# VH-VL binders against q55578, part 30

Target 1, 249 residues: q55578
Amino acid sequence: MAERIQKLLSQWGIASRRHAEEMILAGRVSVNGKVANLGDKADPQQDFLSVDGKQIKADNRPRDIYLLVNKPRDVLSTCDDPRGRKTVLDLLPQDLQRGKGLHPVGRLDRNSTGALLLTNDGELTLRLTHPRYHLPKTYDVWLEGNPSDEDLEKWRSGMMLDGKKTLPATLEVISENKDQIHLLVTLTEGRNRQIRRLAEELGLTVLKLHRRTIGPLQLHTRGKVLGSGQFRFLSPAEIRLLKKQVNLR
Short names: E, the ipSAE of ESMFold2; O, the ipSAE of OpenDDE; V2, 0.75 times the mean of E and O plus 0.25 times the DockQ between their complexes.

## First folded at step 11 (VH-VL; framework fv_pimurutamab)

Design y03 (at its last look DockQ between E and O 0.71; V2 from the best seeds 0.71)
Fold by OpenDDE, look of step 11:
Structure y03 (fold): chain C 249 residues (1-249), chain A 121 residues (1-121), chain B 107 residues (1-107)
Amino acid sequence: as target 1 above (249 residues)
Amino acid sequence: EVQLVESGGGLVQPGGSLRLSCAASGFTFSSYSVHWVRQAPGKGLEWLGVIWASGTTDYGNEFTSRFTISRDNAKNSLYLQMNSLRAEDTAVYYCARGFPGWRYVHAFDIWGQGTMVTVSS
Amino acid sequence: EIVLTQSPATLSLSPGERATLSCRASQSVSKYIHWYQQKPGQAPRLLIKDASNRATGIPARFSGSGSGTDFTLTISSLEPEDFAVYYCQQRSNYPYTFGGGTKVEIK
C-alpha cells in the first residue's frame, strides 16, 4: 500500500516525519529516480526510495520497539524540537535515539510527568491515538486548595469543554490537607490539557500532574519502580495487551 | 453482610515468600479501595499499602520493594505478595476497606479478622 | 511521614467515668484524623472520621474534637464494652500513619 513518503522515512528510521518533510522540500528524496514532492506517496513494495542519491531498502526497517518512559518535568513529548529543548528521545541511549524511528504515543505537556509510551510501531500508534479507542489513563493530580464535593461531582460526571461535555471520569482522593488535595483521576479520553483545563474551570490550580498508567501499562509494577527519566522495554505480555485493546494482532 | 476474610498466613523462613488473600463479600468490591494493615504482636497498627478502585497501588516507603498488592475483581479478592520476609514482618495482617465517598476513602470502615504471619528460622 | 503520638499510653478508669484520649501530630493535619477502637483478639473498628464525625452505628458517648496538631477522643461515660485500645490515624499526608494507641483499662 502506498503511504506518504515522510511516514515511510520515519518508519524506516531515516528521519522524523518533520525532518523528512524538510528533506523532501529540499529535494533530497526521490522515488523511482524522480525527485519527490511534499504529499507524494510511495509503495515500499513497488517503489524505490532514495535519500541523497542512496537507495533505501525497506527490509532494513528497524524491529518493532516498545518503551515505557517516566517523563520528567521540562522534557518535551516530541521527536525533535526546533528550539533544541530536551525531548523524551534524549532520555534514551544513543542507539535508540536515532535510526529506530521511535516516537511518543500521545503527549504529556512539558510540566507533566509520568508514563509515556515510545514506539516505532506506526500502526499501533495510530490505533492508540485514535478517538475510537479510549484507553484509560490514570493521573496523580495535586490541586491547590480543597474542592467541594459538588465540584468533584461535576468533574466526575462531565463538564463542558470547548462546547463538548467531557466523558465521565473516575476520581479518588488519596490525601487532603488545608493547602492541597491529591486525587487519582482516570480519564477515558485525551483532550488537550484536559485535567488542567477542567481544574481551571472549577477555579482550581494544578500544582502537579503525574500519569501513572496508560491502559494496561503501569509505571510502577511488581515492586519495581521506574524512576524519573528512566525507561524500560515493554514485556511481550504488555505488548499483547496493548494490541488487543486496539484490536490489533 | 459486608465482610472481608483474610487467609494465607502461616510460618515462613527468613528470606521466604508468602501470598496473603482477602476475600470480599456483601459489597461491590471493584468500586472500593482496599488496604493492608499489619500489627506485630503487642504492638500498634501499621499501614502497608493500598490498591485503589482504579487498580493502581501505593505503598509505605519501606514496603515498595518487597510487597506487592493486587486484586481480582472477578473473584472479589485482594492479595498481598510478600517477598524477602524478615523476622520483623511477623504480625497479624488485616485487609480493610476504604470508606465509601469522596473524603473518607482512607478511613477504614470494614476490617477482616486478620491472618497471622510468623517469620522464623 | 507524620508521626502521631497518643497519650496516655494507658488510661485506668471505672465504668461510668469520662475518658479523654489525646492524639498529637508532628505537624498540622488540619482535621484529618480518624479514630479506631480495637478489642483484644479483634480487628479495629472505625469510631470517628475527620476529627469529629461519628461513624455509622457508633454510640453518642463517643465524640472527637481538635484541629491542627492536637486531637481528642472523648468517651462521656465508659461502658464495660469500651475498655479497649484506641488508635488515631491521619490522612493528611501520604503515607497514612497510626498513633501508638491508648489502652483504656478497667480500674
Scores: ipSAE 0.812, ipTM 0.923, lowest interface PAE 0.7, mean pLDDT 93
Fold by ESMFold2, look of step 11:
Structure y03 (fold): chain C 249 residues (1-249), chain A 121 residues (1-121), chain B 107 residues (1-107)
Amino acid sequence: as target 1 above (249 residues)
Amino acid sequence: EVQLVESGGGLVQPGGSLRLSCAASGFTFSSYSVHWVRQAPGKGLEWLGVIWASGTTDYGNEFTSRFTISRDNAKNSLYLQMNSLRAEDTAVYYCARGFPGWRYVHAFDIWGQGTMVTVSS
Amino acid sequence: EIVLTQSPATLSLSPGERATLSCRASQSVSKYIHWYQQKPGQAPRLLIKDASNRATGIPARFSGSGSGTDFTLTISSLEPEDFAVYYCQQRSNYPYTFGGGTKVEIK
């Protein structure tokens, strides 16, 4: 079936969709001997698609890959950084960094740590990041300050952020002392710096933010430890659970 | 009536495994954190761990390698899977509900009557 | 890990007497101590949350106080049903820990 060329280049591991668009605009991509335009479609089973003179063959599509990464602080959740800063792809072995079409599913802020899914399954990515599906994500949040019950109830029930009320969150106090509190926070949306901005609105300072889980995915399971900067492949059961949660097969 | 009822205790040999169950009734089980606490004969209380309302778990340091806490909200049940059992695991095992809401989830307002696990010497 | 030391281990008193039970933490836990009562053959029962807040249905003769490292449970006038073991528990740091207990027994 015919698909947009930038999507095909991403699926075949040639470039991110954004970088593929740049390649198309630069005249580097051809379909059936003719230089392609942005927005053009092609079918690798029926068309002769090439990049820099090299044919893209239907049978060379990379296998689907699903990785869980424990993102350390100061690593970007992106597949491409124009300034050359360290990204989550740099945490992977060389053979996974290129040619496989891997990209992050959603993002974590540069100064946040924890669970981040990487995959080349574009359909799963589209669904997992779509607001419609509300995949729960659970965070450890360490705050300086002692919020009142009223403050936390506002956070839990929803607060205005960028003109739109946040979705309800689950909060649980894991521990607290005189000047700080450790919360377990579960969100069903991923708005820009949501936890940090809501904490600041309540007059609280975020000391540390760590994503513990993404849906059924956990960083530390019984008998396995996924340390800072490490990655692992998802099990078939984990892949099935993720797909089921967003109505994929 | 709000209650928790443990089951699955019994006699087991060292190195064996046992799964304890805790059946909840009279409240919305899925909304609460639920904990396991044990008490060796003639000894004090020892917190083993929790499964939060979100489904994630935390454990006392010594228990992370051999014990697994899980829940089945459809069955209103909490479970404790214990592996590689030792004589020192001989105890009454309680399930306990965290206080309602979000701030006092580690204050246990409802307890089961306990189930005895005996690991032969 | 925070160690809670309860003293005395055993307190022998008569009905009507005042009981004073101590819980000392190995480091500051602010006010974040809970107290439980355990009668023979029964599960524990929550008495006090966060040093001084009586749980629902707990008689006024039970009171708690303290902050930092030193905490006290007081039973102003012992009733027959108050002869039990009492435990403190901290919630300030992970993992949560219990004290060793104070047995209040009839003299």
Scores: ipSAE 0.620, ipTM 0.833, lowest interface PAE 2.0, mean pLDDT 88
ESMFold2 (binder alone), look of step 11: mean pLDDT 90; pTM 0.918

Design y04 (at its last look DockQ between E and O 0.78; V2 from the best seeds 0.80)
Fold by ESMFold2, look of step 13:
Order: C-alpha cells, then sequence, then structure tokens
Structure y04 (fold): chain C 249 residues (1-249), chain A 121 residues (1-121), chain B 107 residues (1-107)
C-alpha cells in the first residue's frame, strides 16, 4: 500500500518524520528515479524508493518494537546528542541501538529518573504525546520542606504556567518528616518541566523526581522488577491498551 | 452509610492461592487510597500494602513478591491476590480506607469487618 | 523499617481512672503517629491523627501528645466502652508500621 514518504522513512528508521520532511524538501529522496515532493506517496513493494541513492527495500523494514526503560539520572531522553552525551539508546543492547528506528516517547529531564517508552511506532508516538489524549503519568516527587495544605491545594486545583492554568492533578502524600515530603503526583498533561516549575512557584525544592507509570505501564509488576537502567519489552496486552487509549487498532 | 466488606477468606493449603475481595459503598471509591492490613490470631496489626487513588501500588517489605493488590473502580472493589501461602499468613485480613484528602491517607478511618484466612495442612 | 514499642503491654484499671499509654519509636517520626482502638472481634477504630489531632466523633477524654520518639495516649476518665487494645502507627517513613498494642482491661 502506498504511504506518505516521510512516514516510510520513519518506519524504516532512516529519520524522524520531521527530519524526513527536511530530507524530502532538500531533494534527497527519489521515487522511481524522480525527486520526490513533500506529500508524495510510495509503495516499497512496487516502487523504487531511495534516499541519497540508496534503496529503501520492503523486506528490510524493522519490526515494531516497544520498550519500557527505567531511565537513570544523567542519561538524556533524546535519540541523538550533538555533544556525545549518554542517551537512553545507550542503555540498550547493540542490536537495538541503531537501525531499528527507536526513539523516546516524550521526555524526562537529565536529572529525572523512571519510566520512559521507546518505540519505532511513529503513529503511536504522535498520539501518546498529543495533548488531547490526557494519558495519566504518575511521579514520585521528593521535596525539601513541608508544604502547607493550602500550597498542596493550589497545586491540585491548578496553577498558572506560561499564561495557562494547569489541569487538575492528583496528589497523595506517601510520607513526610520535618524537612522533606514524598508525594505521588499524577498528571494528565506533559507541559515543560511542569512538576519542577510548580514546586519552584510554591518555594519548594525538588530533591528527586521519578516517573513511576505511563498509563498502564509500570516499572515493576508482580514478580517483575525493572531496575535502574534496565529495559523490557511491552507485553501484547500493554501495547493493545496503549493503542486503545489513543484510538488506534 | 460508608462501608467496606471483605470476602473470600477460608481454609487453604500451604503453597496455595487465595483472592480476597473488599466491596466499598457509600463513598466515591475511586478517589481514595485503600489498604490491606492483617492480624494473626492473638497478635497485632500488620500493614500489607496500598493501592493509591492514582492506581499504583506500594507494599510492605515482605509482601511484594507473593501478594498483589488491585482495584476495579467500576465495581467499587478492592482485591488482594495471595500466592504461595504459608502457615504464618494465617490471619484476619482487613481492608481499610485512607482518610479523605491527600495528606492523611495513611490514617485508616473506615475498616471492613475482616475475613479470616487459615493456612493449614 | 521503624519499630514502635508500646508499653505497658497490659494496663488494668477501673472505670473513672486515668489511662496513660506509651508508644516509643526506634527513630524520630516527628509528630506522625496515629492511634487506634480495637475491641475484641472488631476492626480497629481511628482515634488520633498526627500525635494529637482527634478524629471525627472521638470524645474529648481521648488526647494524644508527643513528638520525636516518645508519644502518649491519655484517656482522662475511663468509660466502660474504653476497655480495648490500643495501637500506635507511624506514617513518617515507608513502610507504615504499628506498635504491638496496649491492652486496657478492667481490674
Amino acid sequence: as target 1 above (249 residues)
Amino acid sequence: EVQLVESGGGLVQPGGSLRLSCAASGFTFSSYSVHWVRQAPGKGLEWLGVIWASGTTDYGNEFTSRFTISRDNAKNSLYLQMNSLRAEDTAVYYCARGFPGYRYIHAFDIWGQGTMVTVSS
Amino acid sequence: EIVLTQSPATLSLSPGERATLSCRASQSVSKYIHWYQQKPGQAPRLLIKDASNRATGIPARFSGSGSGTDFTLTISSLEPEDFAVYYCQQRSNFPYTFGGGTKVEIK
């Protein structure tokens, strides 16, 4: 079946969709010997699709891969770093690091840890990161201080961030002492550094931030503990639940 | 009336499995953390674990591997799946609701009546 | 985990007397102790939150105090319905733990 070329390049692990569009506009992509235009479609089963003269073969498409990583501190949640710093792809076995088209779904700050989905399923990535789907994410947040009930209520009900009030959040106090509090925070949006910025607005210091869950995905389940820096494949049931949450088949 | 009711207790052999249920009524179940606490005959209380309002779980040190807490908000029900049961698991098992709000959710303001689990050859 | 030690194990008193129950933590729990009452054959009942905050519907004769490692539950004048086992519980550190209990019984 004929598909948009930028989608094919992403599926074959050649480039992200955005980078693939740049390649098309730069004249680097050809279909049957003719330079392609943005919006053109091709069928690798029937067409000779090439990038810089190298054919994209139908039988070389990477299979769909879905991984959950427990990202450690000081590892970047990008697929490439111009400065050569360690990325989440470096946590994987060599055969998964390159050529499979894997990319992170969303981001975690360098100093944050926890659940991060890696996949080569570009359509799922677009849906999961789109604001309309409100996939819940739960974080462990360790804060210096002992915030008042009024401070926590402001956080729960919504605070102004970049001129727009945040969506309501779920807060749960796991434990506290005189100088620290451990919260569970559940968000249904992924605004830039939201937890850290809201804590700063309340005069609180984030000591540690760990993403425990992404929707149905948990770092540890009955009989399975995913340790720092480790990864696992998603089960078929987990993949189906994720796709169902964002109206994919 | 706010109420929790446990069921599913009984006699079971060592190494066996048992699933306890806790039915909630009279409050918005999905908004609360719900805990399991047990009490061996003639002994004190032991906290087993919690499922938070967010749906994620935490367990006491010895219970992570053998016990699983889950909830079904559509059925207003809390569950405890117990596997690889041992004689020392013999106890009354209570479900308990965390106090309303978000700060005192580990204070248990509503308890069920308890269900007895006996693990014996 | 934090160990809570309750003393005495048994307190034999008459109605109208004052009961003083102790709970000692193996390390500081600040004020983060809850107290429960349990009658025979019944589930526990929350009495006190965070050392001194009476739960809804708990009579004023119940009071709690303390901070750090040493906590006290006081029943100023025992009523017949107060003869039960009392447990402390900490929420300062995960996992939450209970004390061994103090039985208050009729002399």
Scores: ipSAE 0.753, ipTM 0.883, lowest interface PAE 1.3, mean pLDDT 89
Fold by OpenDDE, look of step 12:
Structure y04 (fold): chain C 249 residues (1-249), chain A 121 residues (1-121), chain B 107 residues (1-107)
Amino acid sequence: as target 1 above (249 residues)
Amino acid sequence: EVQLVESGGGLVQPGGSLRLSCAASGFTFSSYSVHWVRQAPGKGLEWLGVIWASGTTDYGNEFTSRFTISRDNAKNSLYLQMNSLRAEDTAVYYCARGFPGYRYIHAFDIWGQGTMVTVSS
Amino acid sequence: EIVLTQSPATLSLSPGERATLSCRASQSVSKYIHWYQQKPGQAPRLLIKDASNRATGIPARFSGSGSGTDFTLTISSLEPEDFAVYYCQQRSNFPYTFGGGTKVEIK
């Protein structure tokens, strides 16, 4: 089956999809001796792909890798940063940083911490980031001050953001004092900086944001505590659950 | 009637493991946080941990490594897995429901009768 | 964690007398203190929520007051069934913690 070249390159550990696109645009990728264009497809069983004049084969495809990372503050959820800032890949050993095609699934903003999935499974990435699939995610949210019950209810029931009402959210209060409130918020959608933007809409300031879960994945599980900046491999069971949730086998 | 009922307590040797259960009835179990609290003989109450409605857990500082809280919403059941048990873990173990709503939160309004755990050689 | 200190450890009184129980927090917990009653061989029972709000079914003789670090549970006139151990608990900061308890016993 013919697939987009950038997908193939990503799957083969050559580059992220984004970087692969850049490579294609740069004329570095060829199919059957012809320079590939953005949008071109190739069949890895029938076509010969080359990068920088060197043939690449599916046989050298890295094994599927699935990592859960506890992203620390000031680390970017990207494969590379033009400004040279630290990325989530920098948290990994060198052998995993390069040549494996690992990339973050979705993003946490720079100031947010917690669970982030890294994988070289492009198909899974596509499914997990597709709006069709609502993967629930749970966050620790520390807000300055004490929001009213009315405001919390607004958040729970849905609020207008960019002309579209947010989906209902689950809100639980963990603790509260005169200075701040600690909420546990579960979202089934992933709009850009959704929690921070909603807080802002309510006149609230987010002090800290930490993601605990991604669907069936929990940052901390029985016998598995993942500290800040640390990562672990997903278990086979976790992978199965994750794939099942997005109708993959 | 809203009710919590603990079970699974008993005698266990030091270093052993035990799994406690808490059966809920009379309310929408999945919508509530549920907590474990223990009480050593003749002593006060000690909060052990919680499983939130969202399914995530939090523990007291001393219990994170040895204790695991889980729930089965389909069975309206709460569990406490205890490993590497010590003599000082001897206590009555209670499950308790967190008070619903945005305010008065985590006042424990419903308690089970408790189950006794004795750790002794 | 926040430490709650209850005093006195034991309070000996007669029926009809006023009981005053203290709960002091190691740091400010605003108003987020709960009070529980526990009788021998029974599970605790919620009495007061957030310093001053009686739980459902709790008699009017029970009242709570305080803010910040100092809290008080008052029983205006002790009934025979009120002789028990009373605990305060904070939810201001995680993890939750209980006080050591005050035993109200019959004189």
Scores: ipSAE 0.861, ipTM 0.936, lowest interface PAE 0.6, mean pLDDT 93
ESMFold2, look of step 11: ipSAE 0.737; ipTM 0.878
ESMFold2 (binder alone), look of step 11: mean pLDDT 90; pTM 0.928
OpenDDE, look of step 11: ipSAE 0.853; ipTM 0.936
ESMFold2, look of step 12: ipSAE 0.742; ipTM 0.885
ESMFold2 (binder alone), look of step 12: mean pLDDT 90; pTM 0.926
ESMFold2 (binder alone), look of step 13: mean pLDDT 90; pTM 0.924
OpenDDE, look of step 13: ipSAE 0.856; ipTM 0.937

Design y05 (at its last look DockQ between E and O 0.79; V2 from the best seeds 0.73)
Fold by OpenDDE, look of step 11:
Formats: structure tokens, C-alpha cells, sequence
Structure y05 (fold): chain C 249 residues (1-249), chain A 121 residues (1-121), chain B 107 residues (1-107)
């Protein structure tokens, strides 16, 4: 099946999609001996792709890699940042940073911390990020002040955001003192900065946001703590569970 | 009737393992946080940990990896896996339900009868 | 962790008397203290939530008060069934902790 060339190059670990686009625009990429244009598609089984005059073979595709990262604060959930800011890929060893096609599945904002999945499995990425599957994600949320039960119920039942009501959420109060409340919030949708925006709508300030789970993945398991900035490989069992949730084999 | 029933306690050698169970009935188990609390003979209560309705866990001692809490909602069951048991782990172990609602999930309104665990050579 | 100190360790009283139990926290816990009753051979029973809110089914003779570091459980008139051990518990910070308990015994 024919796919966009920048996607193929990314999957093959040649470059990020963005960089691949730049390469294409620079005339560095060719298909069957012809210089490729932005938007062009190629079939890796039928077409010959070349970068800088060197043929790229589909059989050299990196093996599927699945990583769980504890994203620290002030690290970006992107493959490449034009401003040169630190990205989640920078948390990996050199051999994983380049040539493997690893990318984040979904996003955590710069100021949020916690579980983030990295993979070079494009199909899984597509499925996991598709709204259809509503993969549950659980967050530790520290808020300034003490929201009323009414406000918590509003949050739980759904609130209007960008003209659309949010899906029901699970809310549990973990702890509370005079200054702040610690909530455990589980979402089944991933709208942009959803938790922070909802808090703001309620007149609350998010002090800290930490994602502890992604579907069946838990950042911390008993006996295995993944510290800030650290990563681990997913177990085969974890991979199977993830794939099963999105109807992949 | 809403109730919790612990089982699996008994005599175990130091260094041994034991798995406790807590069977829930009379309420929608999956909607509630459930906790483990233990009480050494003649002593006070000690909170061990919780598994939240979301399925995530928190423990009283983050550095002690000997105990693991899990749940099976399909079976309305809570579990406590205890490894590398020590004499000081001898206690009655209670499972308890977090109070329904938002703010009182850390108040325990329903308790089991407890199961005794004795660690001795 | 937050340490809760209960006093007295033992309180000897007669039926009909007023019982006053103290729970002190090592640091401020605002109002976030719960009280439990435990009878011999039984599991604890929730009495009071967040310093002053009686749990469902708890008799009116039980009341709680306090804020910050000092909390009190009061039994206005002791009934024979009230002789037990009482524990306070804080939810202000992880980990949740209990006091050492106060035993209310018959004089």
C-alpha cells in the first residue's frame, strides 16, 4: 500500500516526519529515480526510495520498540523541537534517539510529568491516539484550594470545553489540607490540556499534574519504580494488553 | 448486606509468602477504593495501602516492596500478596472499604472481620 | 509521616459519665481527622469523619471537634456498649496514619 513518503522515512528511522518533509523539499528524496515532492506517496514493496542518492530498503526497518518513560518537567513530548529544547527522545541513549523512528504516543504538556509511551510502531500509535478507543489515563492532580463537592461533581459528570461536553471522569480525593487537594483523575479522552483547562474553568489552579497510567500501563509497579527522566522497555505482556485494547494482534 | 470477608491467614515461616483475599458483597465493588490495615497483637492500627477504584495503588511504605495489593473486579475480590515475611508482620489483617463519595474515600466505613497472620519459626 | 498522639492511653469511667478523648497531630491536619471505635475481637467501626461529622448510624452521644493539631472525641453519656478502644486517623498527608488509641474501660 502506498503511503506518504515522510511517513515511510520516519518509520524506517531515516528522519522524523518533519525532518523528512524538509528533506523532500530540499530535493534529497527520490522515488524510482525521480525527485519526490511533498505529498507524494510510495509503496515500499514496489517502489525504490533513495535519500541523497542512496537507496533505502524496507527490510532495514528497525524492530518494533516500546518504551515507557517517566517524563520530567520542562521536557517536550515531541521528536524534534525547532527551538532546540529538550525532548523526550533526549532521555534515551544515543542508539535509541536516532535511527529507530521512536516517537511519543500522545502528548503531555511541558509542565506535566509522568507516563509517556514511546514507540516506532506507527500502527499502534495511530490506534492508541484515535478517539474511538478511549484509552483510560489516570493522573495525580494537585490543586490549590478546596473545590466544593458541586465542582467535583461538575468535573466528574462532564463540563463544556470548546463547545463540547467532556466525557465523564473518575475523581477520587487522595488527600487534602488547608492549602491544596490531591485528586486522582481518570480520563477516557485526551483533549488538549484537558485537566488544566477544566480546573481553570472551575477557578482552580493546578499546582502539579502527573500521569501515572496509560491504559494497562502503570508507571510504577510494586518493586519497580521508574524515576523521573527514566525509561524502561515494555514487557511482552504489556504490549499484548495494549494491542488488545485497540484490536491489534 | 454490605460486607467484606478476609481469608488466607495462617502460620508461615520467616521468609515465606502468603496471599490474603478479601471478598466483597452487597455493593458495586468496582466503584470503591479498598484498603488493607493491619493490627499487631495488642497494638494499634497500621495502614498498609490502597487500591483505588481506578485500579491504581498506593502504599504506606514506598520502600517496602514485599507487599503488593491487587483486585479482581469480576470476582469482587481484593488481594494482598506478602513476600519475604518477617516476625514483625504478625498481625490481624483487615480489608476496609473507602467511604462512598469524593472526599471520604480515605475514611473506612466497612471492615472485614480480619484474618490472622502469624510469622514464626 | 504525621504522628497522632492520643491521650489518655486509658480512661476509666462509669456508665452515664462524660468521656473526653484527645488526639494531637505532630503538624496541622486542618480538620481531616477520622475517629474509629474498636471493641474486643471486632473490627474497627467508623464514628466521625473530618473532625465533626458523625457517620451513618452513629448515636448522637458521639461528637467530634477540633482543628489544626488538637482534636477531641466526646461521648456525652457513656453506654455500656461504648467501652472500647478509640482511634483517630488523619487523611491530610500520605501515608495515612492512626493514633495509638485510647481505651475506655469501666471503672
Amino acid sequence: as target 1 above (249 residues)
Amino acid sequence: EVQLVESGGGLVQPGGSLRLSCAASGFTFSDYSVHWVRQAPGKGLEWLGVIWASGTTDYGNEFDSRFTISRDNAKNSLYLQMNSLRAEDTAVYYCARGFPGYRYVHAFDIWGQGTMVTVSS
Amino acid sequence: EIVLTQSPATLSLSPGERATLSCRASQSVSKYIHWYQQKPGQAPRLLIKDASNRATGIPARFSGSGSGTDFTLTISSLEPEDFAVYYCQQRSNYPYTFGGGTKVEIK
Scores: ipSAE 0.756, ipTM 0.883, lowest interface PAE 0.8, mean pLDDT 92
Fold by ESMFold2, look of step 11:
Structure y05 (fold): chain C 249 residues (1-249), chain A 121 residues (1-121), chain B 107 residues (1-107)
Amino acid sequence: as target 1 above (249 residues)
Amino acid sequence: EVQLVESGGGLVQPGGSLRLSCAASGFTFSDYSVHWVRQAPGKGLEWLGVIWASGTTDYGNEFDSRFTISRDNAKNSLYLQMNSLRAEDTAVYYCARGFPGYRYVHAFDIWGQGTMVTVSS
Amino acid sequence: EIVLTQSPATLSLSPGERATLSCRASQSVSKYIHWYQQKPGQAPRLLIKDASNRATGIPARFSGSGSGTDFTLTISSLEPEDFAVYYCQQRSNYPYTFGGGTKVEIK
């Protein structure tokens, strides 16, 4: 099937989508002997696609890879950072860092920690991040302050953010002490910095934010813990569950 | 009528396994956190762990390697899988519902009658 | 892990008397403790949430007080059904823990 060239170059591990666009603009990419333009599409099984004169063959696509990472603080959820800061790819062995087309599914803020899915399966990424699928994600949120029951109910039922009410959330108070509260928050949407911004609107300070789960994926499985900065491959069962949740086979 | 009913207790040898069940009725099971608590004969109460309404779990110290809590909301059921059982695991095992809402989910307002687990050779 | 120490271990009293039960925490739990009653052969029953808030259906003779590390459950006038074991539980820090219990028995 015909796909945008920058997507194909990413899937074949040649470059990030952003860098692939730069390569296209520089005239380094050709389709059927003609220099490609940004926005052009190609099908590697039907078209002759080349980069710097080297053909991109259909059978050279990297195998599908699915990783769960426990992202530490101060690591970026990106496959490419122009400033050269540490990214989630830097947590991986060298053979996985480049050439495999890995990218994060969604993101976590720099100062957030926890579960982050990495994959080169672009269709799964598109569906898992699409608002219509409402994949639940559960966070540990440590706050400074003593929110009232009314404050927590506003958060649970939905609050205005950028002119649109947030979807209902599940909240559970794990523990409290005199000046801090530990919440378990489940969201079915991924709006920009939603937890942090809603906490700020309620006058609360976010001390720590940790994503515990992404749908069926957990950092802690049957007494085994995926430590900070570590990664693991998804099991075949986990991959099937994710695909089933978004109507893939 | 709001009820929790445990089952699956019995005699098991050291090193063995048991799966306890807790059947819920009279309330919307999926909205609640549900906990396991045990009591050795003549002793006090010990919190084992919880499965939250969200489906994620937390365990007391010493239990996260041998015990697994799960729920099946379609069957209104809570489960405790216990492996590598030892004599000190001999106790009555209770399931308990967290208080309604979101703030007092660790106050147990409904308890089952308990099921006895005896670990001896 | 927060240790809750209940005293006395046994309290021998007559019906009509006032019972005062102590729960002390190894570190501050603010107000975040609960109290339960357990009659012989029965499951526990929730009495008090967060030090002083009576649960639904609990008689007014049960009251709780305290904050920080020192908490008290008071039964103002004991009735025959109040002779039981009482446990405190903290929710301030993971993992949640119970005290060792105070048995209130007939003198």
Scores: ipSAE 0.668, ipTM 0.855, lowest interface PAE 1.8, mean pLDDT 89
ESMFold2 (binder alone), look of step 11: mean pLDDT 89; pTM 0.914

